# Designs tried in a protein design chat: VH-VL binders against Cytosine-containing mismatch-binding protein 1 (cmb1). Part 9

Target 1, 199 residues: Cytosine-containing mismatch-binding protein 1 (cmb1), of Schizosaccharomyces pombe (q10241)
Amino acid sequence: MVFAIRIRQFHTTLVSAEKNGLQKLIPPRLKTIWNQMLVETKGAGNGPERFEMIRQKYKALTADEIQKYKNKLQEQFDAEKKRFMETLRSFTPTEIDSENRRRSKEAHSTGSRYYRLRHPDVPKKPSSAFILFYKELRNNPKLRQELGIPEAISTLVEETQNASKAWKELAEDKKKPFIDKSKALKEQYDKFMKEAGFR

## First folded at step 26 (VH-VL)

Design vp (from ve with light chain N35G)
Fold by OpenDDE, fold request of step 27:
Structure vp (fold): chain C 199 residues (1-199), chain A 119 residues (1-119), chain B 113 residues (1-113)
Amino acid sequence: as target 1 above (199 residues)
Amino acid sequence: EVQLVQSGAEVKKPGESLKISCKGSGYSFTHYWIGWVRQMPGKGLEWMGIIDPYDSYTRYSPSFQGQVTISADKSISTAYLQWSSLKASDTAMYYCARFGERWSYFDYWGQGTLVTVSS
Amino acid sequence: DIVMTQSPDSLAVSLGERATINCKSSRSVLYRDKGQNYLAWYQQKPGQPPKLLIYYASTLESGVPDRFSGSGSGTDFTLTISSLQAEDVAVYYCQQYYSTPLTFGQGTKVEIK
């Protein structure tokens, strides 16, 4: 009976180490020359001194040198992106979603921004019926006119509010095509997730 | 009006030192770079180097690195080109020119300084 | 170094006729991010300093007659004088400023036929 207990402890430690990798995972960003120089000059002086140093370094660059520098930064970004994607692939969509929830909670508590992670091989979640409707409103001026929604909306917020109102007031028979389409997309998504072994 | 006025013609012997000048006027001297260009007799144009009068940043063509010194005195809006020891091969017309932009074209030129080095 | 090569070395053109000077760079002087060619053209008359004619391959300098025009991209550039005037007798130089050292073409002498 004693032999069964040792196998459980090894599995918990491996899962814990893997979880630590996902928590530290940040999407890479393409750096500007200026940003890169800021990183390179870290500790070289105070703010104004560093700024002047960077300014001097930057002004010394010809167009050719700038281009070469940008190319190098792009290559670095591409390499980091590749590593990032490979790392993400080592986690399940469920694990990634769990991490996103954790990050979201932390961001909410601290007021900070967080990066949402996405599994590279998982398609985007299907659009809701409302989102499909909203997309149609943006592309169909006749529909907008029929619904009494002004063509020129000043802000994205106002546009979204108007669309939301229109959706709520829309007759069920007019909603049905969007609902059916959303449902179909969801079914396709779920089928994919199942076939891919993600669910 | 933007003007670059260079010092007069020089006749020197090999081994002598020389410093020629280029005075800018009609613009903010510290806002534009100054370049030096050599033209040997009957030959084309050769870029020698640049100076930023604002902070005296300099960069030389590899062909002229260590052969000449470029400097500036922003208090009198003047750039300089100097040799510690002239050679006969230094016989040429020397132009100072203003950069239109950093690392770009030359929009204004001095009248040139003829340097003759002969035994 | 980027080598600039002009052709021809000398050009004799009749008054009122078109003059064409070519300049080739050993490497592209196109700055892709800005879509600009870092090439300039200069005119040098006898006993005078060079005068800027064109910059960024095709932009005419202020005060330069419109009979002068620049064209080309990458490695191949052309200066055109649509109707040669007597005052256009000079040596013309192309110059790249994409990379250091800044380099000039060997010059093209334009004369009246």
Scores: ipSAE 0.767, ipTM 0.957, lowest interface PAE 0.5, mean pLDDT 92
Fold by ESMFold2, fold request of step 27:
Structure vp (fold): chain C 199 residues (1-199), chain A 119 residues (1-119), chain B 113 residues (1-113)
Amino acid sequence: as target 1 above (199 residues)
Amino acid sequence: EVQLVQSGAEVKKPGESLKISCKGSGYSFTHYWIGWVRQMPGKGLEWMGIIDPYDSYTRYSPSFQGQVTISADKSISTAYLQWSSLKASDTAMYYCARFGERWSYFDYWGQGTLVTVSS
Amino acid sequence: DIVMTQSPDSLAVSLGERATINCKSSRSVLYRDKGQNYLAWYQQKPGQPPKLLIYYASTLESGVPDRFSGSGSGTDFTLTISSLQAEDVAVYYCQQYYSTPLTFGQGTKVEIK
């Protein structure tokens, strides 16, 4: 709840900041009903009294009131996301890439995580042959069975390790469709980036 | 056995005050909201408001806001409906009823209290 | 405010025959997150308080005869008495609890023809 309030305050600063406010920019998140009620009860009391008021009001919401809050929160999020995307479009893909590198370097130094930014008009980088294979494994039970991939419950780490092992053991002629598709996607991406002037 | 027992019929004059009661038994009184419902002679049902006996949270139908007071004494498992100044148009049957859940259906009803307001 | 409209206002049905009461809400009372219709049906016999028959549109309250059933979703609901008995002579009310103020239909009086 407190965390959501701080994120909102941080967003407002980034969106409203100076001309080159890219360094502080973070993506908006859909707010919870609690944090919306926190905003709506600002000044109703100090700390404990206010939180108790919010708890009681939250507890007493009808189905209709819950739906109204969800609609309001979605409307607010859509508006903030639109402004966020417009702000991102005011920077070049190179500027955004530089900022992402700065955030990555800082996160590595502090052992923290960071919000990676993506220019709205630039397509995602093409997937590697392995990533295409991994996606195929997730969506093709017959292929999983054929390659001896366990269907049992597994962690994301274990799932990735199983996919990596299967890729390494896959015959070269069976790798080729994924390698060729990856190359084609990269070629398409490079053409788009060149024609759009992003490189 | 869940039971809601209301106070007896009342004959009053316009301008008089009145407080009618609804005593719950056979369940944990503070775990369920109590609502009040009016039924005018020969007419349908109208929700008046609710109370959570646990903390006395109340909400009124807009039609009754400021016209009545809903309260409860949880030490004796009793909810109340009160008028400070009765009108002839308050002549009706008044039911208390327990919510099955918060903002829900009424699973148990009192027997009703007939209030007659006449000169 | 959600307006609840019942039809017909009055219904005469032969003993042992089917009685059907309709209830229409001015807005949907379906809570999409739970997939539940926030609608109840009550029976009020002459000189008695209302009695809960059905909640969540179709769930029969304990102790209510299985000749009573509820159906419908969203804005259109039906109470059905499959084989009318003498003791079923009453006024029947629908009620929504999706939104405040809580509102009842105007009632449907069921009589034996």
Scores: ipSAE 0.356, ipTM 0.772, lowest interface PAE 2.8, mean pLDDT 86
Fold by OpenDDE, fold request of step 27:
Structure vp (fold): chain C 199 residues (1-199), chain A 119 residues (1-119), chain B 113 residues (1-113)
Amino acid sequence: as target 1 above (199 residues)
Amino acid sequence: EVQLVQSGAEVKKPGESLKISCKGSGYSFTHYWIGWVRQMPGKGLEWMGIIDPYDSYTRYSPSFQGQVTISADKSISTAYLQWSSLKASDTAMYYCARFGERWSYFDYWGQGTLVTVSS
Amino acid sequence: DIVMTQSPDSLAVSLGERATINCKSSRSVLYRDKGQNYLAWYQQKPGQPPKLLIYYASTLESGVPDRFSGSGSGTDFTLTISSLQAEDVAVYYCQQYYSTPLTFGQGTKVEIK
C-alpha cells in the first residue's frame, strides 16, 4: 500500500512540477540595449543615478560596439525563443488551452495583460464566420459602403460594434459564404488535430 | 563662427611636463566632443583620444593610453592635452578637433600646436 | 583595429583632370542599422590643419566645392575630384569612425602634373 502512494505522489509531483512550468512560461522578448543596461544596473542606485550611469555607458559605445551588443541580444533572444518553443512542445494543446483560460481569467480580474500561449506545432484555430466577415470589412471598402458602415471609425471598439451590428443585420444569404468558409476551415483544423494525435 | 584656437608652439627638453590648450568658441562647448590628433613630422594623422567636456568623459587610443592626459574646463570652453614627462619622440604637431557627432568625424580643427622636444 | 589603406600614395594630375583616391578598410565600416558608412575624407594643405571634405562616405561638408565627391560602401571607398584645381594640391586622408581606435589612412599626396 505504501509503494502505491509513493508512485502516485511522484506522479502528482511531476505533474505538478510540469504544470508549474507552464504557468511560469512567458514568451521571450528581444531586449534593447537600454533595457539590458537597466537590468544590469539594477540596485546600483536610485532612478536618476541609474539613468546617468546608463547614459554614460551608452555614450561610450561606438557603432561597432552597439552592433555587437545588438547581435548578442539577438542571439540571447533566439536561444530563449528556442527554449520557449521546446518547453511548449512538452505540453499538450489541451493543457496549453487550459493555461490560457486561467491566464485570461486572472488578467480579467487584475486588469493586467496576459500572453496567450500557442503550441508551436498546432495551427491557429480557425476564424469564426464573424471574424472572417470582419476581416473582409476591413479590407473591402465597397462592402463597408454597401452595409452603411462609416469608414472613419475613431476607435477599435466602435469598429467592432459596427461590424457586429452589421453582421446581425446581414441577410442569411450574404452570411452563408462566411459561414461555409469558417466551417471548412474548422473541418480542416479538426482533421489535422485528429491526424496529429492532439485529439 | 565655430573656432578652435590652440596654444602656441612649445620647445621643451626631455623629461619636462607640458600642457597645451584648445579653446572653443562660436558653439556650445559642452555639446560636442573634442579629440586630439597627433601628426609627426612628415607623417600621417593619429587619433590620440577624446573628451566629452560635459562630464569630462575620456577615452584614449590604446597607443596613447597612459602616455597623455586629456582634460577640459568647460567654464572657459577649453580642452587640454598634457604630458607628465616628454620624450623626443613626442615631437609633433598636435591638433584638437571637434566631433560633428559622438564617435564620428572631425568637422572643425584647431590650427595645431607644434611641440618640439630636443635635448 | 581597423586599418585604413589608401592608394596611391601620391598622385600627379593635370589641371582640370579627374583625380581619384582609393581607401580600403580592413573591416567593414558599414553600420547596417542606419545604412551609413562611417568614413570621412579630409584635405590637408601644407602648413594647415586637416579640413573635413566628406563624411558618411558620400555626404559633402558645407562649403566644400561640388567637384569633390565620395563613394563606396563596406570596405572600399573612393574620393573623386572631378576637375583638379590649383588649390586642391594637398594630402588627402580617409578616416573610419566605426570602431575605436579611430584610424586614418596613410594619406595620398595630390600634386599638379
Scores: ipSAE 0.765, ipTM 0.955, lowest interface PAE 0.5, mean pLDDT 92
Fold by ESMFold2, fold request of step 27:
Structure vp (fold): chain C 199 residues (1-199), chain A 119 residues (1-119), chain B 113 residues (1-113)
Amino acid sequence: as target 1 above (199 residues)
Amino acid sequence: EVQLVQSGAEVKKPGESLKISCKGSGYSFTHYWIGWVRQMPGKGLEWMGIIDPYDSYTRYSPSFQGQVTISADKSISTAYLQWSSLKASDTAMYYCARFGERWSYFDYWGQGTLVTVSS
Amino acid sequence: DIVMTQSPDSLAVSLGERATINCKSSRSVLYRDKGQNYLAWYQQKPGQPPKLLIYYASTLESGVPDRFSGSGSGTDFTLTISSLQAEDVAVYYCQQYYSTPLTFGQGTKVEIK
């Protein structure tokens, strides 16, 4: 029954992703005034003379016009973000995870990056105690100093190795806050997933 | 020693053309916009338009769009205001003035050119 | 168009006394991103071109006597002459440069009482 359930769930996820446009969904971004002016002048051609015209118009914007552009762009972005979030909420976390795997596979084969999606109502996956500690090291210079971690600029690999060594040497009473945070996050995550019917 | 020196007073008849000038000195002429301001007899100040002498970009007040032509010759540091056909209602004092910044206050003014249009 | 309205239209003040001119814009001239009010004051003495006194509502132009000051924000602005001198007899104009068309107030004539 396990095998049949997994096959049925996988098939449903693929159909839903294709049917509702999940495959093409990307996060909105706030446009610049320059990009908006490019959109507004699309019919004026695509040559160097068009770009010079846009540069001249851009330099001549009054404070009022700049503020109007910024307000319009922000309003458009807020509306797009709202629609994007509602669209994501119409899919299950499983459907979104399946699409992310599809995007990752495609990006890997082409050597490009991809837009990863996250369901807005799902809490972040619980971090391990070590990952919480590593994040604290990144954000806390005094902790790095206390633990003897080099202040020199280092590669990501060296940074991770230093954090791992520091964690292994950390006293159990100093590990406990991170272990407790990890447990709390896991309990919250498990509760949500159970109530949502995905466990 | 920034100066804006305008051409002398003009007495014209309705229907005649006119071009008045504003010569800037003591600064980099192409770095600052020049605006034109009308003052009708006994009245306040009205902005007519602006020119960037660097590339001749112009923008007009809607009240003056199509009524006058603003131009510049950067090789002689001079801005111009021109009518193709004067009306009696064009009788006024005309000032050129330099913007301190883009779309800004006017930090230096010409002495004015009195234009009188009468039959 | 942003309409600039000055009050009073005419003002008579004794020598050495304080003169106060109000200017109200029909819309805010505060550019929020820079925190600057795009408002200037000019003095026009009889037979002379206008002269810049104040820009950004409160910044005194070089060479202008410190008895002149500007204050206000948004839509309400004030030009103050702390101790009126004989040479201050003029018409005073406010002007906004926040939006096109650039517009001036109707002027306030200041004279000696």
Scores: ipSAE 0.270, ipTM 0.740, lowest interface PAE 4.2, mean pLDDT 87

Design vp (from ve with light chain N35G)
Fold by ESMFold2, look of step 26:
Structure vp (fold): chain C 199 residues (1-199), chain A 119 residues (1-119), chain B 113 residues (1-113)
Amino acid sequence: as target 1 above (199 residues)
Amino acid sequence: EVQLVQSGAEVKKPGESLKISCKGSGYSFTHYWIGWVRQMPGKGLEWMGIIDPYDSYTRYSPSFQGQVTISADKSISTAYLQWSSLKASDTAMYYCARFGERWSYFDYWGQGTLVTVSS
Amino acid sequence: DIVMTQSPDSLAVSLGERATINCKSSRSVLYRDKGQNYLAWYQQKPGQPPKLLIYYASTLESGVPDRFSGSGSGTDFTLTISSLQAEDVAVYYCQQYYSTPLTFGQGTKVEIK
């Protein structure tokens, strides 16, 4: 019994170690000049005095100094992004999808935000028939007029609601071009995924 | 009308201290940086440093770092240039000038303060 | 430090004729983020403080006669007086404000021939 417990605990630890690499992975973000100056002044004084010094220095940056900071920050970001992408490629798309589900559940239960991961070599999913219709609606004033959609829509939520209503009311023969195109795009996507070995 | 009015000419001996002033009027004094520019007799213009009168933050040209002190008293809209120990080589015209924007051209200049340092 | 070099050091021009002053910076003063050249021109008459003529290389300051113009970009800049007047006798300075320390050219004295 004791031996079995130790074996299970050891096995669980090995699985946790492998998952911890992916579980800890966070997309890099381009730092701000302010945040870089916080790093550069670490230990230069007490909190309020240090922040006032940073504020004064930040306000007094010349154009040349701003450009130098931006170049340095971009170089750091590019290096971090390269390493991040290499790490992501060491996992399968299925492993990444599973981690994204875990992050989503954890964020829901803790109220935390989470960073979704995307395998760099997997293309985006093809648009649904509704999304194709929505894109056409945004770019076609004549279609908007035909469907009676107000041009003075003030919010994105209202636009989506109007598009959804219009789609629901659209005759089947008018939906068919979008449904057919969506199906064709999905068939192309599935073929690509199979040929590329992503499935 | 924006004006920068400087204190009068000074005749000093080496080793003496000196503080010259630049009073701004016709604008919000703390919204614009003030710079100091030296012009030696018959010579060109040299930037000495700047101050933000709002919080007295200063930056100096390396050539003048530790040689002069730039300060301001925003309650009386006045900037200052100060020496603790003058040298004969400090003989020059000294201008204060206002930045048009932060780290910029100088859009308004004082009339200048002639400082003569001789034994 | 960005060194500002003017040419010529001295210039004699007949009344009503064109005067041209060149200014070269040792490094570009073009701020790419805004597409602006951080370069100004000043006029200094005898016994007077400098006066701003042009900023951002080509923008005339308010009240400056339109016979003055500025051109150039990056490292090479020109101040032009299209028709010299007697009142234009002065020393002219270029100045960069792209980088600290702020630096001026050595000056160009313009005289009537």
Scores: ipSAE 0.467, ipTM 0.831, lowest interface PAE 2.4, mean pLDDT 87
Fold by OpenDDE, look of step 26:
Structure vp (fold): chain C 199 residues (1-199), chain A 119 residues (1-119), chain B 113 residues (1-113)
Amino acid sequence: as target 1 above (199 residues)
Amino acid sequence: EVQLVQSGAEVKKPGESLKISCKGSGYSFTHYWIGWVRQMPGKGLEWMGIIDPYDSYTRYSPSFQGQVTISADKSISTAYLQWSSLKASDTAMYYCARFGERWSYFDYWGQGTLVTVSS
Amino acid sequence: DIVMTQSPDSLAVSLGERATINCKSSRSVLYRDKGQNYLAWYQQKPGQPPKLLIYYASTLESGVPDRFSGSGSGTDFTLTISSLQAEDVAVYYCQQYYSTPLTFGQGTKVEIK
């Protein structure tokens, strides 16, 4: 009886530690030379002094040296990105979704921006029939003409509204291809998720 | 008109010190870097180093590092090239030139200073 | 160091004819972010300082006759004089300013046949 309780405590502590890792996970960003120099000169002086220091460092750089510097920053970014992706892979899509919900709630409450995490091996959610229709509408001038939708729409909002109206008014036989395609995509998605062990 | 005027020809002995000058006019002296270029008799052009007159930032060619000193006095719009101890091998024409842009081409040149070092 | 190599070392051209000088860099002098080649051409007449002709491989300096032109990219560059004039007798130098130390070609002497 004592061995079963210890296994449960270890699982809860591991899940708690793992949850903490995901909360701190931020997508990496490519740093500029300026950003890097700001980091490197942190604590070296006040604002003007730091600026002058950076200016001195920067003016000393030839085109070749600047390029080398950029290459190094790119390499660092790529390495961080790799680590970031590997870390994400260590979490389930469900855990990531849970974290995204948490982040979203927090962002909404604070007015801050949040980074949405995405599992690197999980495909995008399949498009709805309407979205498929809308995509087709954007790329098919003939379809737009057939539906009486003007080509020159002033705003994205108006375009979306026109598309929505057109969709609602569209005959069922004309909707069917988009509906069938959306269903097929969803089935493929669900199959993948199941086979991959994500569901 | 942009002009770089260099000091006159110099005849020296080995071991002597020398400082030659390059005075800029017709432009904001502190806005452009000045470079020095050596041309040995009958030979090509060799970049020696540069100076930013604004803050006296200097950078040398590795071949001239420690062999010469480049300086500037922005109050009189003048750049300098100096030797602590001349060698016979320092016999050459020396040009000052203005960078058109930072780390770029030389758009204006001085008339040159001939330095002859002989025993 | 980027080594600049010019060819030929000397060129004799008839008046009114085209003169072509080549310059090769041991490494690319193309700054990709700006799409510019950090290469300049100079003319040096006897007893005179060098004069800038072309910068960024193909941009003609103000006051330079349009018979001068520069072309090329990366490691291979060319200075062309479309119609050689008597006043064009000089030594021509290419120079890279992509990296330190700044380096010049060995020079090409242009003479009249």
Scores: ipSAE 0.704, ipTM 0.911, lowest interface PAE 0.6, mean pLDDT 91

